# Designs tried in a protein design chat: VH-VL binders against q0atu2. Part 137

Target 1, 119 residues: q0atu2
Amino acid sequence: MLDKKARIRTSREYRNVFEKGKRLSGRFLIIYYVENALDNNRFGFITNKKIGMAVIRNRIKRQLRAIVREYQGQVKNKHDIVLVARAGIGKSSFEGMEKDYIAIMKKAGLFARNANKID
Key: E = the ipSAE of ESMFold2; O = the ipSAE of OpenDDE; V2 = 0.75 times the mean of E and O plus 0.25 times the DockQ between their complexes.

## First folded at step 6 (VH-VL)

Design p1 (framework fv_ivicentamab_arm2; at its last look DockQ between E and O 0.05; V2 from the best seeds 0.00; counts 0 for: pae E 4.4 > 2, placed apart)
Fold by ESMFold2, look of step 7:
Structure p1 (fold): chain C 119 residues (1-119), chain A 119 residues (1-119), chain B 110 residues (1-110)
Amino acid sequence: as target 1 above (119 residues)
Amino acid sequence: EVQLVESGGGLVQPGGSLRLSCAASGFTFSSYDMNWVRQAPGKGLEWVSIIGTAGDTDYASWAKGRFTISRDNSKNTLYLQMNSLRAEDTAVYYCARGEYWDETLFDYWGQGTLVTVSS
Amino acid sequence: AYDMTQSPSTLSASVGDRVTITCQASQSISSYLAWYQQKPGKAPKLLIHDASSLESGVPSRFKGSGSGTEFTLTISSLQPDDFATYYCQQGYSYSDVSLTFGGGTKVEIK
């Protein structure tokens, strides 16, 4: 997915987002997000066993990474953002995940002022 | 102390409408998914609807199109608008908080409000 | 959605008895099974998540076990406070957002 500096990599980095950040949930996704002290955004992805078999979890994670990559230029800088797949994400299509991501990122105020042009 | 207090139940004729409210206190309401769960007299628990913190919603198939869940984070209040009520909708309606990390768990419940649908 | 079958529907027991309640899923739900306790006139209370993990403040006499399709709740020594109805609930979703409860087991004093 994104280059190395745009990834949340360590357990400590993930815990910081979960402990210090805000939580917003949509139909298929939850985001946790917090401002960071960097010049860039970082993204993390969680798909746990409750989503299904490893093949399904890997597919979901790939789809979420693709969605994030597509819209990363629209995201306000200096945020650590963790995407967590909700229990119902298996019902979603790629397009459903994408719409949900756009909606929750807009609601969180994480897209730039002209995010409407994404839709 | 986490508290959830439902209100708005009562006697309604078939085809009628009611709006239930759930007043929340003792926690950051805007950070939690909220649910409605019902229990017909002498029967078990039945999930009705969920609303995420970004406002995205889902419903049990039998409720979709008749019931509308909503929330007002400025008032710490969850709502359920119930239309086209039937005798089968007679139940105690509980609001339930989705657990912070796993929204499929309901860690706090209100006392419930009784809805009776009868001629 | 996943059908949850709970048995027995009613169970009579005395203080001190070992009580076992079963919950069966129509398809594997891995370990994503919760147990709730409901006393008459009260709302349900979450006891156990993820099949076997006790919620904070739940007495250690409660034990959840199982995975896949078969799950049990055991009370090792029934106390007066434990006479209630118990519900299992699946939190697993493969293709649908579905939160399904079992039919309940009422534990009554003998």
Scores: ipSAE 0.256, ipTM 0.769, lowest interface PAE 4.4, mean pLDDT 87
Fold by ESMFold2-Fast, scan of step 6:
Structure p1 (fold): chain C 119 residues (1-119), chain A 119 residues (1-119), chain B 110 residues (1-110)
Amino acid sequence: as target 1 above (119 residues)
Amino acid sequence: EVQLVESGGGLVQPGGSLRLSCAASGFTFSSYDMNWVRQAPGKGLEWVSIIGTAGDTDYASWAKGRFTISRDNSKNTLYLQMNSLRAEDTAVYYCARGEYWDETLFDYWGQGTLVTVSS
Amino acid sequence: AYDMTQSPSTLSASVGDRVTITCQASQSISSYLAWYQQKPGKAPKLLIHDASSLESGVPSRFKGSGSGTEFTLTISSLQPDDFATYYCQQGYSYSDVSLTFGGGTKVEIK
């Protein structure tokens, strides 16, 4: 469900985030983030083979996209954000990943203080 | 440009120890998984170890318990601590970068450093 | 462990020849296979990933194919700078099994 314009699509765009961005680590996630010159946020997702087999990596990627989608309205506009899953994420629950995402985004200052909840 | 420069190789007695270093430049070191790969003189390539961006590690079965991979992101340096060295550990040791989207693909390699284990 | 077997171990060829190198995995690795080229005294260079995808800057005369347990690297018209040793590598898994390379195929001048 993430809009196509809200996704990081090219290797050049991913490398820009890694080279110019800030890094924060959570329990199951690492985020890399940088301001962009667009009118919207873009997200990238990396689930490396250290997590496990393709079926596990694909499940994790789907669940992370669902979490990002749910909290889109609370993220400060004009950022490119890449989520990198840590090796232990395969043993986490959906709720565990969600809590880690919220915690790391708040720590990074990426959740707007006065963000309005959209129903 | 991306550069990886290995150092620390040399002559060691069987049972001895060595620590190899790999100095990285030209990219954001902390954003990439890093590997050690070795090659005995006149022989083929053999994977040794990997360290992820979160510090998680894996090793070839023969390296477990004897070799330790580590990284210092503040110094852009990768290490390999080698203990209980055997004659069959004689090889050129390469530092190699894993691709951001697939850590098992080695897109850049250093020149290698020779380790000779001999009495 | 995924044993990777390359054949032949040595191949003698002339400029302009078509050469084919084979790589066999002891178990299915899907399409998670890479090919590397190593010239004497140099570090390896990644040529192909995911069995058939050429790396940027690699000449089109290099072609990878295969899936499962049998893979091939073909050079359609051998050039002087193609005389090198070629290695396949499985990238299917390393969590409970090691990453493994084939034994190498040395392509030398006839």
Scores: ipSAE 0.334, ipTM 0.820, lowest interface PAE 3.2, mean pLDDT 90
Fold by OpenDDE, look of step 7:
Structure p1 (fold): chain C 119 residues (1-119), chain A 119 residues (1-119), chain B 110 residues (1-110)
Amino acid sequence: as target 1 above (119 residues)
Amino acid sequence: EVQLVESGGGLVQPGGSLRLSCAASGFTFSSYDMNWVRQAPGKGLEWVSIIGTAGDTDYASWAKGRFTISRDNSKNTLYLQMNSLRAEDTAVYYCARGEYWDETLFDYWGQGTLVTVSS
Amino acid sequence: AYDMTQSPSTLSASVGDRVTITCQASQSISSYLAWYQQKPGKAPKLLIHDASSLESGVPSRFKGSGSGTEFTLTISSLQPDDFATYYCQQGYSYSDVSLTFGGGTKVEIK
């Protein structure tokens, strides 16, 4: 699990990312990202009603957290990053989510140059 | 400060109905999943129902058909409509907030309201 | 179904004792387990999430460990304020059996 300090947890923190950050859309994910004044990255996760019931939304969040955790060491530091799940993610496999995450993060230029765990 | 305050508990006859309320404050109510959890006298905790941020609902298998969870975000209030009450429904009923990061656990609880079903 | 079994149901201990409570899941729940503390007449309080992460303000004498199907809550040195009932809860799935709590462990004074 992500460390608590690596989590976006407050509405204010989320609003800051949405208002000041950049936005990129993937197949299953939209990411909002902005530099922060910290020495670490923070991640947030948003799902909407189109994803499904609470049980489905929570499953998706767990899966996304697992993906983020796996690759967090390869992400450029000092960023707040919010992952917004798109409607189609509910029908996606874990591998599909992972591929989409990698693709969108690459497009955003958020992976470190020496990252070697990325397809 | 996060606060949850249950009300509406009392004595009711078997077959009767009762509506519980939970007044929330200190946080953005509409952004959280909300739950009901009950505890029979001298017994353990038992999950009853959840209502998600999109208004989606789910219930314990034993609760389906007799219990209805709802929310009014404009009033920051959670409700539990209980019908066809039985003696075994006698319990303290807690409202519990689903933690924002992991909505499958409960980070804040109300003080509970006692429901006694007896002839 | 994700049945949760706690042991023991009751535990008598003295101040300063090392206390261990076990929670077993019928199926793997990864690390999605929470521990709650409940005192008489009070609502449960979240102590630990994700099997081993302490909530803010929880004393360091509380330790959660385990993954998969076996979990443990340890109190390294029992304090007077720790006499209470403890519950584990699986947060892995809202299955047809719903979110499941363990049966509870009452830690009482010897």
Scores: ipSAE 0.067, ipTM 0.753, lowest interface PAE 3.0, mean pLDDT 90
ESMFold2 (binder alone), look of step 7: mean pLDDT 89; pTM 0.916

Design p10 (framework fv_ivicentamab_arm2)
Fold by ESMFold2-Fast, scan of step 6:
Structure p10 (fold): chain C 119 residues (1-119), chain A 119 residues (1-119), chain B 110 residues (1-110)
Amino acid sequence: as target 1 above (119 residues)
Amino acid sequence: EVQLVESGGGLVQPGGSLRLSCAASGFTFSSYDMNWVRQAPGKGLEWVSIIGTYGDTDYASWAKGRFTISRDNSKNTLYLQMNSLRAEDTAVYYCARGEYWDSTLFDYWGQGTLVTVSS
Amino acid sequence: AYDMTQSPSTLSASVGDRVTITCQASQSISSYLAWYQQKPGKAPKLLIHDASSLESGVPSRFKGSGSGTEFTLTISSLQPDDFATYYCQQGYSYSDVSLTFGGGTKVEIK
């Protein structure tokens, strides 16, 4: 679970990321991201009705939060990042979502270098 | 030891086609984004294309429609299909590995293969 | 497109000199800038990532600095092994804008 201060909570904060941020699409995820004026990163999560029933959407939110939490130390500081789940995510494995997250964050240039992870 | 070995370069006439290969060894090929970068004789470096771990691709604007990047993870091989070649495409073509956490960084390069487009 | 401009295109220096190479982006790329070294007939080698972070095995005489639109690579005490061409590269966006290299700076013996 992510710390409370690391979460985007209000509709205005989500709107700011959508209006000012960049957009990148992965297989199961779309991210919107923008630099913030805070001392920390913040993450938001959106799951549309077309993904499936509430139970499935809630499972996906929990799994995405777990993935984001696991890799939060690799994310470049001072960013607001919103993850939007695509319809196909409901049939993905946890590992599939994790790999997509890593790939899309790499494409966005949001992961900090970790020398121990090279080779 | 990480190794990238390019092949397939040679002389081709304007309007012709050529396919380059890059044989990778010494790392888990399927886990890395791969790139092609070129350098015209006596000139600077120019990024051509990237292919991600899921087969997602992106191209320099001048390469779109003419060049196709692909990979075969079972053979640890990266490819670049070049069509409608022009004299301006004459260059050494390098295979370059995207760094694990930030694939916009090229941490290992092959020796390059020369493509000459001339009549 | 993010144009990357390096200056100077060529500089002459002696062993022991401090040399500074500048890289300017046409618009902000935050700190998403790398520096590469290329010796004649060889492939480039990554020296610095994220504007200022030195790659493992790269001598401490190499230092990168800057953010936004202006970046510098400094070699504090030039060694014979450092005569090469240096390239900056922005990694800010390759989905909307292609990855872009600077034009290069050739460091020649005086």
Scores: ipSAE 0.006, ipTM 0.543, lowest interface PAE 15.2, mean pLDDT 84

Design p11 (framework fv_ivicentamab_arm2)
Fold by ESMFold2-Fast, scan of step 6:
Structure p11 (fold): chain C 119 residues (1-119), chain A 119 residues (1-119), chain B 110 residues (1-110)
Amino acid sequence: as target 1 above (119 residues)
Amino acid sequence: EVQLVESGGGLVQPGGSLRLSCAASGFTFSSYDMNWVRQAPGKGLEWVSIIGYSGDTDYASWAKGRFTISRDNSKNTLYLQMNSLRAEDTAVYYCARGEYWDSTLFDYWGQGTLVTVSS
Amino acid sequence: AYDMTQSPSTLSASVGDRVTITCQASQSISSYLAWYQQKPGKAPKLLIHDASSLESGVPSRFKGSGSGTEFTLTISSLQPDDFATYYCQQGYSYSDVSLTFGGGTKVEIK
């Protein structure tokens, strides 16, 4: 799991990212992102009920957190980033989610270099 | 201060029904997934059901068709409607809050309410 | 389905002892394993999540380790407050909608 200081937790913090941030859409994911005034990155995760039942949404949240944690060393520092799962993500594989995440982060210019998967 | 207080337990005959309540306070109830977990006397923990912050529900396979989880966000209250009760349903029933990002983690629990199913 | 096998079911120990509790999953659950402590007559308390991450306020003598199918909880120097029953729980099972607890390990006074 991600360090607690690396999580966006409050509705107000989420709203700030949505209102001031930029948006990019991938196949299964949408990211909203904005530079913060902190020394670290913070991540938020949103899974809508249209994706599926609570157990499916919770699985997706855990898998996305695992992906984010694995690649956090590649992310440019000082950003608040919210990942929003699209409806089709429920039919994606873990590998599909991972590839989509890498692609959108690179497109956003948020990766410092090519991401490397940790064994 | 987070508090969860269960009520509604008691003695009921096999085939009977009972409704449990859990009064929540000290946090924004509507933002959290909520769970019921039970424990038969002298035995281990057994997950019963979850209701997401969006109203989605899931159940242990043995609970489907007999138990219904629900919530009333205006009253900060979680419910478990139990029908067609059997002797093996005798247990202390705990109300448990799912952690904000990972609803499978139970970060706060109530004191429990005892349900005894006996003739 | 994910069966969780916990051992031993009971262990007797003295204050200051190192105790180790094992939890085995029938299939890989990655690192989605939590540990709970339950004292007699009380509700369980979350101690560790994601196999090794301590919850706020949990003493550093508690350590979780493992991944995949084999996990351990170690208490490095047992204190009087640690005599309790400990449960592991997998949070990985998403297809069969079952959150599974281990059978529990009761740590009692020798």
Scores: ipSAE 0.007, ipTM 0.581, lowest interface PAE 12.4, mean pLDDT 85

Design p12 (framework fv_ivicentamab_arm2)
Fold by ESMFold2-Fast, scan of step 6:
Structure p12 (fold): chain C 119 residues (1-119), chain A 119 residues (1-119), chain B 110 residues (1-110)
Amino acid sequence: as target 1 above (119 residues)
Amino acid sequence: EVQLVESGGGLVQPGGSLRLSCAASGFTFSSYDMNWVRQAPGKGLEWVSIISTAGDTDYASWAKGRFTISRDNSKNTLYLQMNSLRAEDTAVYYCARGEYWDSTLFDYWGQGTLVTVSS
Amino acid sequence: AYDMTQSPSTLSASVGDRVTITCQASQSISSYLAWYQQKPGKAPKLLIHDASSLESGVPSRFKGSGSGTEFTLTISSLQPDDFATYYCQQGYSYSDVSLTFGGGTKVEIK
């Protein structure tokens, strides 16, 4: 449910984030993030086979996109951010994933100072 | 008032097993990540394990394969099953609650239960 | 790995003294450092989170400061209740390294 321009789409773009970006690990998520030269943020999503079957991986990916979309207005502008789901995420609830996302984004310094509910 | 009360500690032979319990009261137990933290006599604090609200678990590397954390939300109780115990596992084991928004903060602790592994 | 080093390991002080405890992280942890107080025979108590934010009910004589890799806990006028062991803890990165505590600093009566 993210707009096309808010998605990281190519293998080259993913590799740029992994090679040049910072890394931070939460309980269910790892993020890689780097500043971009665009006028907006872009997000990428990786769900590895260790999470479970394709149906589970696709559900997790949809739920992560929904979380990212909900909080997109609170993310500091001009960043490429890749979310990598950890093996244990398949047992997590939507709320558990949401809390982990909020915590890790705050720790990375990626939430805007005017994010009222997250302060 | 939040209370955490550990039990199940005692003297056990090397190679033996022991199960610790932590009885929680004064808060909605099912809404919080829960932790075990230990402290060998005269030594510092060492994180052992965490269990999420969804039942997802993580362990210190030295605990993996020997220790199992679990919870029973209907009884408001946290458990630690310890197998293949070694002299080095001798410690006070604390039950600790992870803070609601950031489970890396231990906002409430029990009084601890002593586990002594000796012949 | 995020190694946490505290100094000094032990510190002798008198009531009314200003004491400072240092905690160093091997890599930047931004401001995600907590301080705990442990009195003899008791469980630890959370004093400070996010490097400088005092927990409710903790006396104002306790002050945390720092960011990145260097952090300090200062007690501006030591009271009898403050003789304890203090631990720092990083909360920045979870699953690549275990949640790590510093080795502790014991504040003893001089």
Scores: ipSAE 0.042, ipTM 0.718, lowest interface PAE 6.4, mean pLDDT 87

Design p13 (framework fv_ivicentamab_arm2)
Fold by ESMFold2-Fast, scan of step 6:
Structure p13 (fold): chain C 119 residues (1-119), chain A 119 residues (1-119), chain B 110 residues (1-110)
Amino acid sequence: as target 1 above (119 residues)
Amino acid sequence: EVQLVESGGGLVQPGGSLRLSCAASGFTFSSYDMNWVRQAPGKGLEWVSIIYTAGDTDYASWAKGRFTISRDNSKNTLYLQMNSLRAEDTAVYYCARGEYWDSTLFDYWGQGTLVTVSS
Amino acid sequence: AYDMTQSPSTLSASVGDRVTITCQASQSISSYLAWYQQKPGKAPKLLIHDASSLESGVPSRFKGSGSGTEFTLTISSLQPDDFATYYCQQGYSYSDVSLTFGGGTKVEIK
């Protein structure tokens, strides 16, 4: 589970990341990211109706939180990062989402270490 | 004013190779997923390939192994390398931008470039 | 692969007519369907996304409906500018299979 301190919760905070941040997309995910004034990273998650029914969206959100938590130690500190699930993510596997996350974080230059952990 | 301008089409013999280019302007190219879509003379639309902002790619099953999509963000240019060309590859090739939130939607298209594969 | 079948392949109509085009998916694609309009010699134009959401600038006479496997595009009062070929496209199976277009429906005069 991600600690509350590591979560983006308010609409204002999401808006800041969208307006001022950089964007990078992968197969299943889009990330928006910006350096924050804190000493920790914060993550936000968006699963819109294009993904499917609430049951699917809730499953995806839980799986994305698990992936982010697993790789939290690899992420450069002082960033606000919002993950937006793309329409096709509902048909992906957990491994597919994990692989996509690692690829986009590395491409964004947000991983401190070259993480090759896949289960 | 979003503009996509394809080039590199022409006459090529069966078994030959050709590289198409698409010059993008009027938007932040690096923030968008890009596609190639083709249309044989008098026939329907056929999706060829996509390249995501993170650099990952997907292809139509018939295009795998013969076609390679790539991008150069410093030049705002999309490419399609076509190898082992066949008569059935004769088509107008369109550069198409994936919509910001849902890259399965093609919100802007170029004018297309004609590729003719004939002896 | 998600096969997309459009019917009819060709439709003859007069100005003012109500035109209906159907699109059938081989298996459920939820509401992940778009419609495109293509005029001769031109690139396609995105008309409708998510089965029923009209793109900005598209006249209200165009209406999309449906979900799952059966989808419809209706033009309530055909105008001269509407004689074109229309394509449906699924966006559901994107990363594990090819994106697929329907075969197209040509709406022509007579």
Scores: ipSAE 0.009, ipTM 0.621, lowest interface PAE 9.4, mean pLDDT 86

Design p14 (framework fv_ivicentamab_arm2)
Fold by ESMFold2-Fast, scan of step 6:
Structure p14 (fold): chain C 119 residues (1-119), chain A 119 residues (1-119), chain B 110 residues (1-110)
Amino acid sequence: as target 1 above (119 residues)
Amino acid sequence: EVQLVESGGGLVQPGGSLRLSCAASGFTFSSYDMNWVRQAPGKGLEWVSIIGTAGDYDYASWAKGRFTISRDNSKNTLYLQMNSLRAEDTAVYYCARGEYWDSTLFDYWGQGTLVTVSS
Amino acid sequence: AYDMTQSPSTLSASVGDRVTITCQASQSISSYLAWYQQKPGKAPKLLIHDASSLESGVPSRFKGSGSGTEFTLTISSLQPDDFATYYCQQGYSYSDVSLTFGGGTKVEIK
């Protein structure tokens, strides 16, 4: 699970990302993202009824959280990012969601440049 | 401080009805999925029902058609309407909050309210 | 339709002992397993999520492990506060709407 400092928690914070942020669509995911004034990244997750029943949406939300956690070190610092699951995500595999996440984050320019070893 | 306080339990005859309430405080109630979980005396935990933030809901198969979960966000209150009660419904009924990021996890519980179905 | 089986149903232990509790799922649930602790007369408390991640404030003597169909909860040095009943719970449930708990393991004093 993501540390609470890395989570978007309030409706106001979600609204700020939707109103001021940029939008990018993938196959299974939509991201909304905006630079924040904090020292860290924050993530929000939205799964709605059109995906399926509550237990399916909860599973999807957990899988997305795990993917975000795995790749959080590659995300450019100081962003609020909201992941919105598209209806088709309910039929996706974990690997399919992971590939889509990586693809859209790269397209958004949100993955940090590889920090190669310096001598 | 998160608090969940159940009420409405008591003695009822087979075929009777009861409505349980759970008063929530210390958090933004409307942002969380809420659950009912029961435990018969000396027995294990059994999930009863969930209600999501969008008003979507699901039930254990044995509860379907007899139990109805609902919420009133203006009163920060969760409800469970129980109809056609049977002796095997005798249990302590717990109100449980689904964790923000993963509502299949029950991060806060009330102290429970005892429902006794007896002739 | 996920059945969760815990073993043993009861175990007797002394303070300082290492205890291990097992939970088996009838079908793979990946790592979507939580552990709860319940003391007599009290509501359950979430201890571990995602099979191995400790909840905030849970002592490090508690350790969860496993994936797929077999999971374990280990308490490395049992303390007086640890005599309780422990429940596993699956959160996977992709094709079935039910959230399922194991039958529980009661850890009691010798």
Scores: ipSAE 0.007, ipTM 0.583, lowest interface PAE 10.8, mean pLDDT 85

